# VH-VL binders against o27280, part 125

Target 1, 266 residues: o27280
Amino acid sequence: MDSMNVPEVLEIKRIVEESESVKTFIFSWDFRREVRPGQFVMVWDFRDEKPMSVSLIDPVRSEIGISIRRVGEFTDRVHGLSEGDLLGIRGPYGRGFELMGRDILLVGGGIGMAPLAALADEATARGMRVDALVAARTADELLFLDRLEAAGVNISTCTDDGSCGFKGFAHERLLTLEENHDMAAVCGPEPMMFQVMRILDERDVPAQLSLERYMKCAVGICGQCCLDDTGFRVCAEGPVFWSQELSRVREFGRYRRDPAGRRVPW

## First folded at step 6 (VH-VL)

Design A12 (framework fv_libevitug)
Fold by ESMFold2-Fast, scan of step 6:
Structure A12 (fold): chain C 266 residues (1-266), chain A 123 residues (1-123), chain B 110 residues (1-110)
Amino acid sequence: as target 1 above (266 residues)
Amino acid sequence: QVQLQQSGPGLVKPSQTLSLTCAISGDSVSSDSAAWNWIRQSPSRGLEWLGRTYYTSKWYNDYAVSVKSRITINPDTSKNQFSLQLNSVTPEDTAVYYCAREYPGDYYGMDVWGQGTLVTVSS
Amino acid sequence: QSVLTQPPSASGTPGQRVTISCSGSSSNIGSYYVYWYQQLPGTAPKLLIYGDDQRPSGVPDRFSGSKSGTSASLAITGLQAEDEADYYCQSYDSSLSGYVFGGGTKLTVL
């Protein structure tokens, strides 16, 4: 039997250009190892290894997809690869999203739409009504609009610069939308997620939020998984957390610590 | 500049409820970055944290196990203050009571303290 | 008694280095940040150190904190008469789900 902690070397079957800075890499996958939306894999280019959220889960075609934004040396190298090239994949890891009720709101910012796109597919396959609020800095950075539309998702957009849809931030757009959802799922920059969570909590909508910084905790790199505001620690399996637990963390979305332990605004 | 001003009776009879108030100036009791604590100090127990209240998307309270069954800490946003209510007091609750702010998060400790209120529990 | 253990007293002469220890366990100091407070007679405690070793604005650099394993220390260099006070350590304890204080150390400047 094969351990999920050993990388499997997989061939890049297809590459989809999602935007100027984002590509989805598609691999054949043996679904005897189940993958759920919200989970991630470790991607190894035979030099460095990084966690990446699964953005496509297709058991009918036996494929998974991993969407990667170009942000540094590792992602630059991976973006330089072609169909037929090899990558090491370990996992899946982490707690996936849980679905409940009949109606779900997805709120995604930038690359945060990647795990939410996989969740949209699952929710629609289960017969749920799916509304998505897709946010980005500019129109060119809005991701997966065609895929969401093809899945039957009702889409609202907002951009910081007003180049597509509402001009403003995700939480400002959310305030102008009717609330009629049984749950929400949120993924994006931490300040965006905090503001969205606050509104959803006031509307009594349970939400799950995906925190990229807790992906390493799930593979044991950080030692233990916890929500730690540096005093009152709640242990929970990430990267997906319920708003009920996360809303107790006073620094979530507002502050982080530098290497010296000093308070730094996001 | 943030200041905390305490008020309340200095004498309480055994079995009754101790009630203290901490008025806040220079900050909001519903400030997202602050938590509002009650601490007491006695010769027998030293410094003892009693609990705190804070606002994120809703109000949360944390209470020390030793007093959890008897304690309530309540914010009052209209008066910009928070209170301590401690039920069924005994002479062992005699102490100097302090309110204190944690800001901006748990990491940073209790940076501003009230002046302290001596509470004597006696018949 | 106290969950965190401090010596009840410490002493030094002006100009010396003094250290005050605070001992705990894996459920508190071993896993969570340590804070130090100075209390002058008749006054409320004043935050001296947070985050194991960080100083708030206005605290002299003569004061420093350190932590190793399940124990923490407050160091005072160039001891002054004005440093005569009670010193308390604080941490969070996961088994109690709350803050805990040390018993305090009375520092006497001889």
Scores: ipSAE 0.080, ipTM 0.613, lowest interface PAE 6.0, mean pLDDT 87

Design A13 (framework fv_libevitug)
Fold by ESMFold2-Fast, scan of step 6:
Structure A13 (fold): chain C 266 residues (1-266), chain A 123 residues (1-123), chain B 110 residues (1-110)
Amino acid sequence: as target 1 above (266 residues)
Amino acid sequence: QVQLQQSGPGLVKPSQTLSLTCAISGDSVSSDSAAWNWIRQSPSRGLEWLGRTYYTSKWYNDYAVSVKSRITINPDTSKNQFSLQLNSVTPEDTAVYYCAREYPGDYYGMDVWGQGTLVTVSS
Amino acid sequence: QSVLTQPPSASGTPGQRVTISCSGSSSNIGSYYVYWYQQLPGTAPKLLIYGRDQRPSGVPDRFSGSKSGTSASLAITGLQAEDEADYYCQSYDSSLSGYVFGGGTKLTVL
């Protein structure tokens, strides 16, 4: 039996309001099933199915969490659901983050903090020292700060508008932070990730980056799941990639593709 | 400091019921942070999972298909223990029997084991 | 017969690296965590590795676990005489709705 390819209909156990536009939906989970930070699940509302990153992995409570930002018709419908309502969950899918060394830097932008929050929990449980750079456009878009603090993470913040922490972009803030980390994990808008990757490469810090590109297709099939130049399918061979893999991808951080395959700047 | 202490007979005749008990200290049998397992080990079959009992709002049991028709695993909250009953035993049930805790914090790894009980099924 | 396949024996000398394999299918290792247990003569199995590559308190970091597709591996670096033991892998199997173990590997330290 292939339980990963058959959706389970699960009851929404709890909903956490993370911000005006982000909610975390919490489900009971059988932790005999492997789930790793950086993996995603397909969320099915009985009409449409969309990929969502796993943002909470709590084996003690037997819970997983899936954080969803309101950006369109599907996510608007899901945000309208209540505790006790049902959703289909299929997966998990994709490569998760790998952990190495004694200390890790997390760099997250907006909803990109979701998979990194799950990773922070695992890294701290392994006894690693965790530094997180949490970036957003404004203070009210900074996510998971209370959860990261509770996990013992050393937090730095930055906002584009200066409403919390450093005023500026994540890569500008990164230049003011210490250089010593055994590895890094990065998730957020592609232009941010590209700039952060360049700095980490110069510091000789191995980095893993999670690409949560918009999908219009079934898992592993469509062109929007593929990176230019390499042919990697984000849902099948990602979404987590090492920085050395992405350094050869011309489109990373520079442009994306529309449904017709045309290049569109970020 | 969770410990599991096993007790029960080491000799059982064919067709009788094997009965073993596992006493728990340092945790509660009804704790939502654990499941309680029986596993056996024989030279011919190696390690073989038999079943488990656990509490979430109510009691649940899961049993291995190979023994499902003959096995019962029962918790006893007043004595903080759980038991194994295996009916209609045959010489093929001869094994060392272990109780073990699944701990969700260890991703349901079996982190604490009883000392083991050698059960011989013979006339 | 075991559902998960391990080599029946492995050997090495002190200081060497030894690897023990565990092969399964999509219904077990391909979908679920792999656990590793060490069993010294006359004792109950002890949990060595759980999750992706986590160790309980007291297990040295020279023990590590890995998984790729439907196969898993236990690696022991800096092999010591006291590592001589039987090693078992374990996973969940969705087709059987239960836990499954490997047949065990007897590790001899020469």
Scores: ipSAE 0.014, ipTM 0.578, lowest interface PAE 7.6, mean pLDDT 85

Design A14 (framework fv_libevitug)
Fold by ESMFold2-Fast, scan of step 6:
Structure A14 (fold): chain C 266 residues (1-266), chain A 123 residues (1-123), chain B 110 residues (1-110)
Amino acid sequence: as target 1 above (266 residues)
Amino acid sequence: QVQLQQSGPGLVKPSQTLSLTCAISGDSVSSDSAAWNWIRQSPSRGLEWLGRTYYTSKWYNDYAVSVKSRITINPDTSKNQFSLQLNSVTPEDTAVYYCAREYPGDYYGMDVWGQGTLVTVSS
Amino acid sequence: QSVLTQPPSASGTPGQRVTISCSGSSSNIGSYYVYWYQQLPGTAPKLLIYGSDQRPSGVPDRFSGSKSGTSASLAITGLQAEDEADYYCQSYDSSLSGYVFGGGTKLTVL
């Protein structure tokens, strides 16, 4: 069925409460079927369909996880579900992260830590050294710290309000961290990613950035999935882009577009 | 250390049933996340997957469509082995037959193989 | 008549890099993991690569796998005489509901 690009109806095997606003929904998965960190799936509640990043890839247990933040009507309904309930899953879609070198840096903001948690698992399983900078507005919004620690990841935290770790923004914390990485992967709010990208570029660290914005159509026909200056379709040609590609996009980090195509500041 | 040891006759007459056994040591045939495969290899058809058996709360079998109507793969938990039965054989079933384990789960591929058994189908 | 297409032969000299291709379609390599096996004369196949690009313990880092679209490749760097063998790719095919193998590539070390 997956070869037909049709949603599979899967039973929710387990739900992990990551925070008051984030849950990870865990499903059995056929691991003959390839899924990579940085890819997303379309989650269907039999009324509406939304793109969600894969946050757990566990071929030993034959499980995938999808982490969902409660931000609107669809996500409120999904958060109301229980183990044993059914959801439709279509995909995976998009380009995943590429791992290279021996030492990698992960920089995640809020729910952007979800695809990076899956990447951390893969990198540590390959014997790589992983440093993670986990950023959030408050301590209660820091995600996956126990999971990253269990995987052997070296964790740094920062919160805007100083309630955990460094007080400040991710890019301010990054300036105090060692420069010695073969690559970086970054996912979070676009203004954060823009600032982090600048620092990594100055350090000559190749970075991959995951753009979760405007991925409303997995088939790549929706104009909202397109980057303004380059014409890249995020769901077809992303969501993961190298920093060198994004440095050419004037819109990145400065403004976004609403459903009508109007510029809205971050 | 897991070992797979194959046994069975090397000569089978056309129209009869080919029967092979794969004995497992160092693992259990009902081990969670293990799947137990039969593969054959011939000059004309190359490597050909025939099917597998595995246990998750109950036993499951997957069979290749080309042999599905005449193949049975059976686990035997008391002897810690699994077998292949292929009915109504023809000379085209002449091949080296291998058993192999997938572990853990589908992702990791066929990590341990038996020694192989040459089966000739002729009168 | 294999479902996955490999070149029937490849060759190199010691120390060289050699690559072996495996081509499929959206019903197999395009959606499913790729595996590679090495077969020495008179022996069973040995798992060399799983999950398209992962090595089992004991496989030298000279061997690497990659996958792009509907094609996969096995790369061998620093080629050695003992690498002379047959190499097979494997994936799952959803239209056949089963595993499929390439026709094999005989690698000769000159």
Scores: ipSAE 0.610, ipTM 0.813, lowest interface PAE 1.9, mean pLDDT 88

Design A15 (framework fv_libevitug)
Fold by ESMFold2-Fast, scan of step 6:
Structure A15 (fold): chain C 266 residues (1-266), chain A 123 residues (1-123), chain B 110 residues (1-110)
Amino acid sequence: as target 1 above (266 residues)
Amino acid sequence: QVQLQQSGPGLVKPSQTLSLTCAISGDSVSSDSAAWNWIRQSPSRGLEWLGRTYYTSKWYNDYAVSVKSRITINPDTSKNQFSLQLNSVTPEDTAVYYCAREYPGDYYGMDVWGQGTLVTVSS
Amino acid sequence: QSVLTQPPSASGTPGQRVTISCSGSSSNIGSYYVYWYQQLPGTAPKLLIYYNDQRPSGVPDRFSGSKSGTSASLAITGLQAEDEADYYCQSYDSSLSGYVFGGGTKLTVL
């Protein structure tokens, strides 16, 4: 369509069940509208609109994919949809990942692996060496392993319960991996991203981290989508930030803000 | 604000089953960002983690090796609570029992605790 | 009896700095996060430090944590009378497949 901020009504072309709690919804996409890994779209079910990261970007098939975890009423309704049903898509929005160097590390936790899967596709298409650390609480919550393997990505896994790969957390697994990367990209729970960032900073590896909080400012004027100490707005200057930017934010990895603006632990 | 309220007997006879319940308010027992733990404290053994239950796509339980053969931790989503059953108790199971929320699971630590229940195992 | 080793007691006077150590092995502190809890008499433990060195909301910055190798430390600066309590460290142990606690340190403010 001609208007960038009007939702386009798209047919669900295919649904991939990634796990019991995660589905990827695939739509035909006109690539005259650029979309980059790390960007998000607003998904509209004709009642509510929510921000979702793009998890598949396929110009050859003219498709995008959006991976959605079932966590509430909106996502429950969307999970109930079938191929052929309609959703509104508005965007894309936000700053995407930048690729640099020849060797990159991806660190994804849970649904945070979704935007990183799109990044992995772009990096491998550019001939880069990609190492991915895929983390989850349990083996059945590890996402995109088959897709990453098919792309030629070097995969390491870890689960909190030890049901697949390293037993422990992403940052603990990272300590056992090689330090030979030109950059890293990280997406997952904010406490995980904070610990991973600290290790990458010590290794002098520039990292980009995707923050998926407060992206509701893309819907109307919400105004106060800011990080403390820096004044960054996630929807305007994010969701992707360099580690140098986030190291100056006191609440990153420690606290989030509730709707009333209060600090609460993760 | 999240609160945990414990209930159960303070006196249990040897060889019987200890049963305690932890009622949750301000959060859901099936919240995918939380795990629900039982911990006990005695002068002789200090703080001991007994196990946890948590939901992602399905329910999981983890139990301490020392009690694994005797312990069951069960969530009840309809009542928003979780319980501890410890079979074949002995006087060595005498302790203050706590339920606790772990948020966001293994990453954060146990940020909300119940009030504690003193359980004495004696005839 | 404890898997993680803490001194049984520590003491200081108001305004002083006190440190409480927690020693483990590669199967616990050497590989996993350390947490610290404060327990006042007759109350449940309260989370004081998470992720080795982070403070929950409401915990004063005079409390700090650190970790080096297989050992962790809790530091309290500007010691106050209300800091008198038992302090426990916690980690995960891969050989036991479960959480483990230190034996506790009784801090006395003289």
Scores: ipSAE 0.000, ipTM 0.415, lowest interface PAE 16.6, mean pLDDT 82

Design A16 (framework fv_libevitug)
Fold by ESMFold2-Fast, scan of step 6:
Structure A16 (fold): chain C 266 residues (1-266), chain A 123 residues (1-123), chain B 110 residues (1-110)
Amino acid sequence: as target 1 above (266 residues)
Amino acid sequence: QVQLQQSGPGLVKPSQTLSLTCAISGDSVSSDSAAWNWIRQSPSRGLEWLGRTYYTSKWYNDYAVSVKSRITINPDTSKNQFSLQLNSVTPEDTAVYYCAREYPGDYYGMDVWGQGTLVTVSS
Amino acid sequence: QSVLTQPPSASGTPGQRVTISCSGSSSNIGSYYVYWYQQLPGTAPKLLIYDNDQRPSGVPDRFSGSKSGTSASLAITGLQAEDEADYYCQSYDSSLSGYVFGGGTKLTVL
């Protein structure tokens, strides 16, 4: 509605340093307003606006958190802010994760663990058994391990360089895990998500995947939000999709499209 | 199993204070994942939320605007219970009063209810 | 009157589908989660649906919720005699700064 599309100027209540490159910014939030794990908000620093996943949902404290990785000019400016400073927040937007069954596998890569951390809190609170495979290029990029452990999550780690846990990629680690799950949720680099989805499909595990890259189109006026053969608009119908939906998309995990509509490999 | 046990039925005269208690078992009143609510139900007004109390780093209360000037909800951690006090009652306050747990980390709604207490306000 | 509007009654026969509506505004259902409660005669309300469309453990999947704009609906498929009860919707209202309930719908199984 209109009120969700106008940025609210909110005070940064707390900042949690998750790593050298990631901070979680915490704001007071009216939790009677609909917020689910997997949804995102638009963050406005009064110069530029960018989509960020909700990584903490705390209705008792009336707080939300957004986790931001330092990767460019906008995120550098936001990382320079302090408690008491102001940011504009608009949303939430998008389709959130759906929980079903009694056992869930979370597979996260890098900052993709942010929305999955919020989901882990909810799944654990519902009494689900939660297993998390946390993947990154290096140990320094593994996120939310302490928070997941505090929530009672069973954690496996892997790093490309072997600096923590299994040495290898998320899908290689997943192949060594023999446990069955009622469902899975996956968020991270698209090539990683594609490989993980294939393994879960072979195991008949229904999975939900979050396509965070398309959140740049959150305002719904960008044609590049559409997926290949299905015509889904990620900003309107995502960012969370079931693996059954994504199995019909030829470009998922393989290539993207440039402004002229040509296929470009990742 | 979480259970809520309320005080028994009561009669209250107009202008007096209505007082009810809700004893909690299987959970803590100071649990940081729960809020503790009072709701009433009458034929004329249906279900009406009155307010809640909850603990994070300190105690907080929220009250419905319709009763805000007359209502107090108090937790008691030593007895693991919470109470309702409603001042200056009128016959319009006649209702079945329920306590209920709001579990935001799981249900986001009122997932456990007490048995209800009928309160009649009459002279 | 109630802030959220429900039909006062609904009816069906065993095995049929019944839908109960709940209508609000932008200050409540349009912006906030919807919850549904079932109240059997002489008992406290029981949470049936939370967060628009989610079921607590132990609630049969023949109960489902949905929300569109400023309205919500509870659907009951495969109606059973045990479903005869009062049903209430709930949301939050920002103008009142508190939770609000619908007037309730008495469901009769014929």
Scores: ipSAE 0.000, ipTM 0.391, lowest interface PAE 19.1, mean pLDDT 82

Design A17 (framework fv_libevitug)
Fold by ESMFold2-Fast, scan of step 6:
Structure A17 (fold): chain C 266 residues (1-266), chain A 123 residues (1-123), chain B 110 residues (1-110)
Amino acid sequence: as target 1 above (266 residues)
Amino acid sequence: QVQLQQSGPGLVKPSQTLSLTCAISGDSVSSDSAAWNWIRQSPSRGLEWLGRTYYTSKWYNDYAVSVKSRITINPDTSKNQFSLQLNSVTPEDTAVYYCAREYPGDYYGMDVWGQGTLVTVSS
Amino acid sequence: QSVLTQPPSASGTPGQRVTISCSGSSSNIGSYYVYWYQQLPGTAPKLLIYRNDQRPSGVPDRFSGSKSGTSASLAITGLQAEDEADYYCQSYDSSLSGYVFGGGTKLTVL
């Protein structure tokens, strides 16, 4: 479908300030084009185009939300926009999360909580028990706590500095949490996800992990995001992978790729 | 392939400001997965962490309580380096100073270190 | 005195097992990961163990770490002459909001 590969110029309907560094941009969306938690869109500011995970999916209000962390030139420009301004949106792309069983654990680090917030909404709407472990460096960088609480999610937090919840890192906190989930979904810094995956594998909990890596696409076709060991392409076959798929990828949690595709240690 | 190269004066007079620089190659000082640390080592105090700087959406600093009132750690993205300034030095600040990289989110600890710079605080 | 306590020295002969302890409290080792660093004379410390018991690429499997309660240990099996060095443990301390190091252990290979 060609319309999926051409940016649609949409008006920013509402902006939610999630933290000093993160904003959620909300757009009206035609749900004849289905979108699922874990999928991403390309956001175009009429100069550069970047992939962003969908963080809100609301068919009742006919809205989607895209949460953007301020980390560089592109995101600085987008953060300077106001309600009523225009952005180009292309997509959605990628494989979304799959839900199974009756209870799910979400483990999110920083902006990685964005796609998991959308998943939490879907899981709670299906009547699942949802436990979320929300991790960040400091309390003011914890994201979506109010939204998760409103959805009925059981929330655990951890911060590196101890300013909220458990003082420590996501996988350290995970070791103290209940082991009885039917599945898990994980999104955050890749090294964090690797450690969490190993713990969940020990517990025989099937996990889905969302990889947010450098992407380059031309009219929706992407070949720049490739996991060499398996030939998986993050934008085509991901960004969501089962832990069993990632266990065969030697670079997961060990190496990253720069924009030129070269392996760089974490 | 990542290397840290230190530079700065080896002799500083009491009450003056100590200034050291750590140049980074093979990684970016603004890499959002990395933090950039200063550690010192002396016979009297052993290894002592002084602080770090890191970028997520903006620059952050963490400083050890023992030096917090006197210390500034600054990144320089244009030169791909970061610096240490320590004000009002005393002979007790005499130490070998190291810069080091860590990835706090991955819990690897301080995986790459500079060569070290001996700083003597003496009149 | 260092926040984390290590014996000042340890010794062994080639082929033996040597263990170096690191003792803390609930505000550091009891709650946070432990790291170990090896320092050869005249060089910067080198990361030897991270996350209590993990080895970086290139570190021989003769080196292992463990943590129990508020204490951690570094074990060296099949001791070699090249292992003669100073060894430091490190953790995070919540009461200080910063990293803390042990006082170091000088390992002598006899």
Scores: ipSAE 0.000, ipTM 0.400, lowest interface PAE 17.9, mean pLDDT 82

Design A18 (framework fv_libevitug)
Fold by ESMFold2-Fast, scan of step 6:
Structure A18 (fold): chain C 266 residues (1-266), chain A 123 residues (1-123), chain B 110 residues (1-110)
Amino acid sequence: as target 1 above (266 residues)
Amino acid sequence: QVQLQQSGPGLVKPSQTLSLTCAISGDSVSSDSAAWNWIRQSPSRGLEWLGRTYYTSKWYNDYAVSVKSRITINPDTSKNQFSLQLNSVTPEDTAVYYCAREYPSDYYGMDVWGQGTLVTVSS
Amino acid sequence: QSVLTQPPSASGTPGQRVTISCSGSSSNIGSYYVYWYQQLPGTAPKLLIYGNDQRPSGVPDRFSGSKSGTSASLAITGLQAEDEADYYCQSYDSSLSGYVFGGGTKLTVL
């Protein structure tokens, strides 16, 4: 039994309310077990276990943070917990983001900003210039703006309804932003990520994209980890992929799989 | 500017094969972001989606259940076009046939349409 | 019979608000995006709304879409004579494994 496959029972040290539906749970962490932005952990409430992206990595304070959106019974129970309560955590799992160059663009939609917030911290600590495009349906769903500002990130926002920043979608806003970045990292709904990837490919900007919905495959509980007939298995190589890897995948941005493994349009 | 130009016979006899072609300009039929659709329209049935073809590493087709046994949609990369073949036609297949681009496929809907071709199935 | 149900006709006078409904089920509108198309006489349909409520570039903001449960609506505010057309909704249907259209609504500007 590998040590990362055994849940460690950790006390909730601090809870940050990010929005009406999102909380970040902060735990003390032993960084002899390294965690990288883009990786996830399995969170166990002693009843069910779910994958969650790591949104804060702080070796100086010996803390990690896990941001959880309230979407069902498991997350509703976890949102009911208080500082001092216990959760099981195992991991980390998955391939993290790689940083290159001196200038990075982050494009995040909704909860997809969670792994990108951790990446922003690492990029700024390395002395990179960080530009972030933060997208959501409404202003209340924009996440991590204060944290990104505190880290020295140059922030652009867009909302579908125009309640904050540019009115429109992330890819529409991206067309009005500067074209030069050494790399990009993208996380959000797949249709958004597909459109953003196309623009970045046209600009010759290499991008890494995180496919969070397939994370449960990394612990061997999902048989539907193949994106298409190319043999790509998100759980084996993801959740983070370079855009050149995804450009060959027909399903990316176009289809999802139902429980029977059939292609279903977005 | 992307344009779709349709060609094919306006009259087909019952039991024969209906064959139409859609020529593409301003885009590639093998564009990995596009899907190429056939839709028909009749007074009795309204708009009816028939199927589509699209390219990733290879060609794929999706067909409507109602025509799946009779329909073939084929791309031709050398001529930058795609075709519709509908076998064993009956008077119920009388309709205006449209080709349409879905771009990007599956998400944004059918943004460019051909001019339409009236096909009458009669003896 | 169309899988998605629209009223066969709608009418209004210039400047008024008109709403066109599109009713489906859990296998289509209840689970999937809704699209709207405008068809002027003698022309091909034109994409008016995608993704339930999004407008392509060039579509006036007088047109808006919405979806609730298994039904969708197209709203036209500040109705103009040039809006006289047929309007069609579209979604995906999982039981048919394909796209489905509504029967169409003929909008008359009085």
Scores: ipSAE 0.000, ipTM 0.400, lowest interface PAE 16.4, mean pLDDT 83

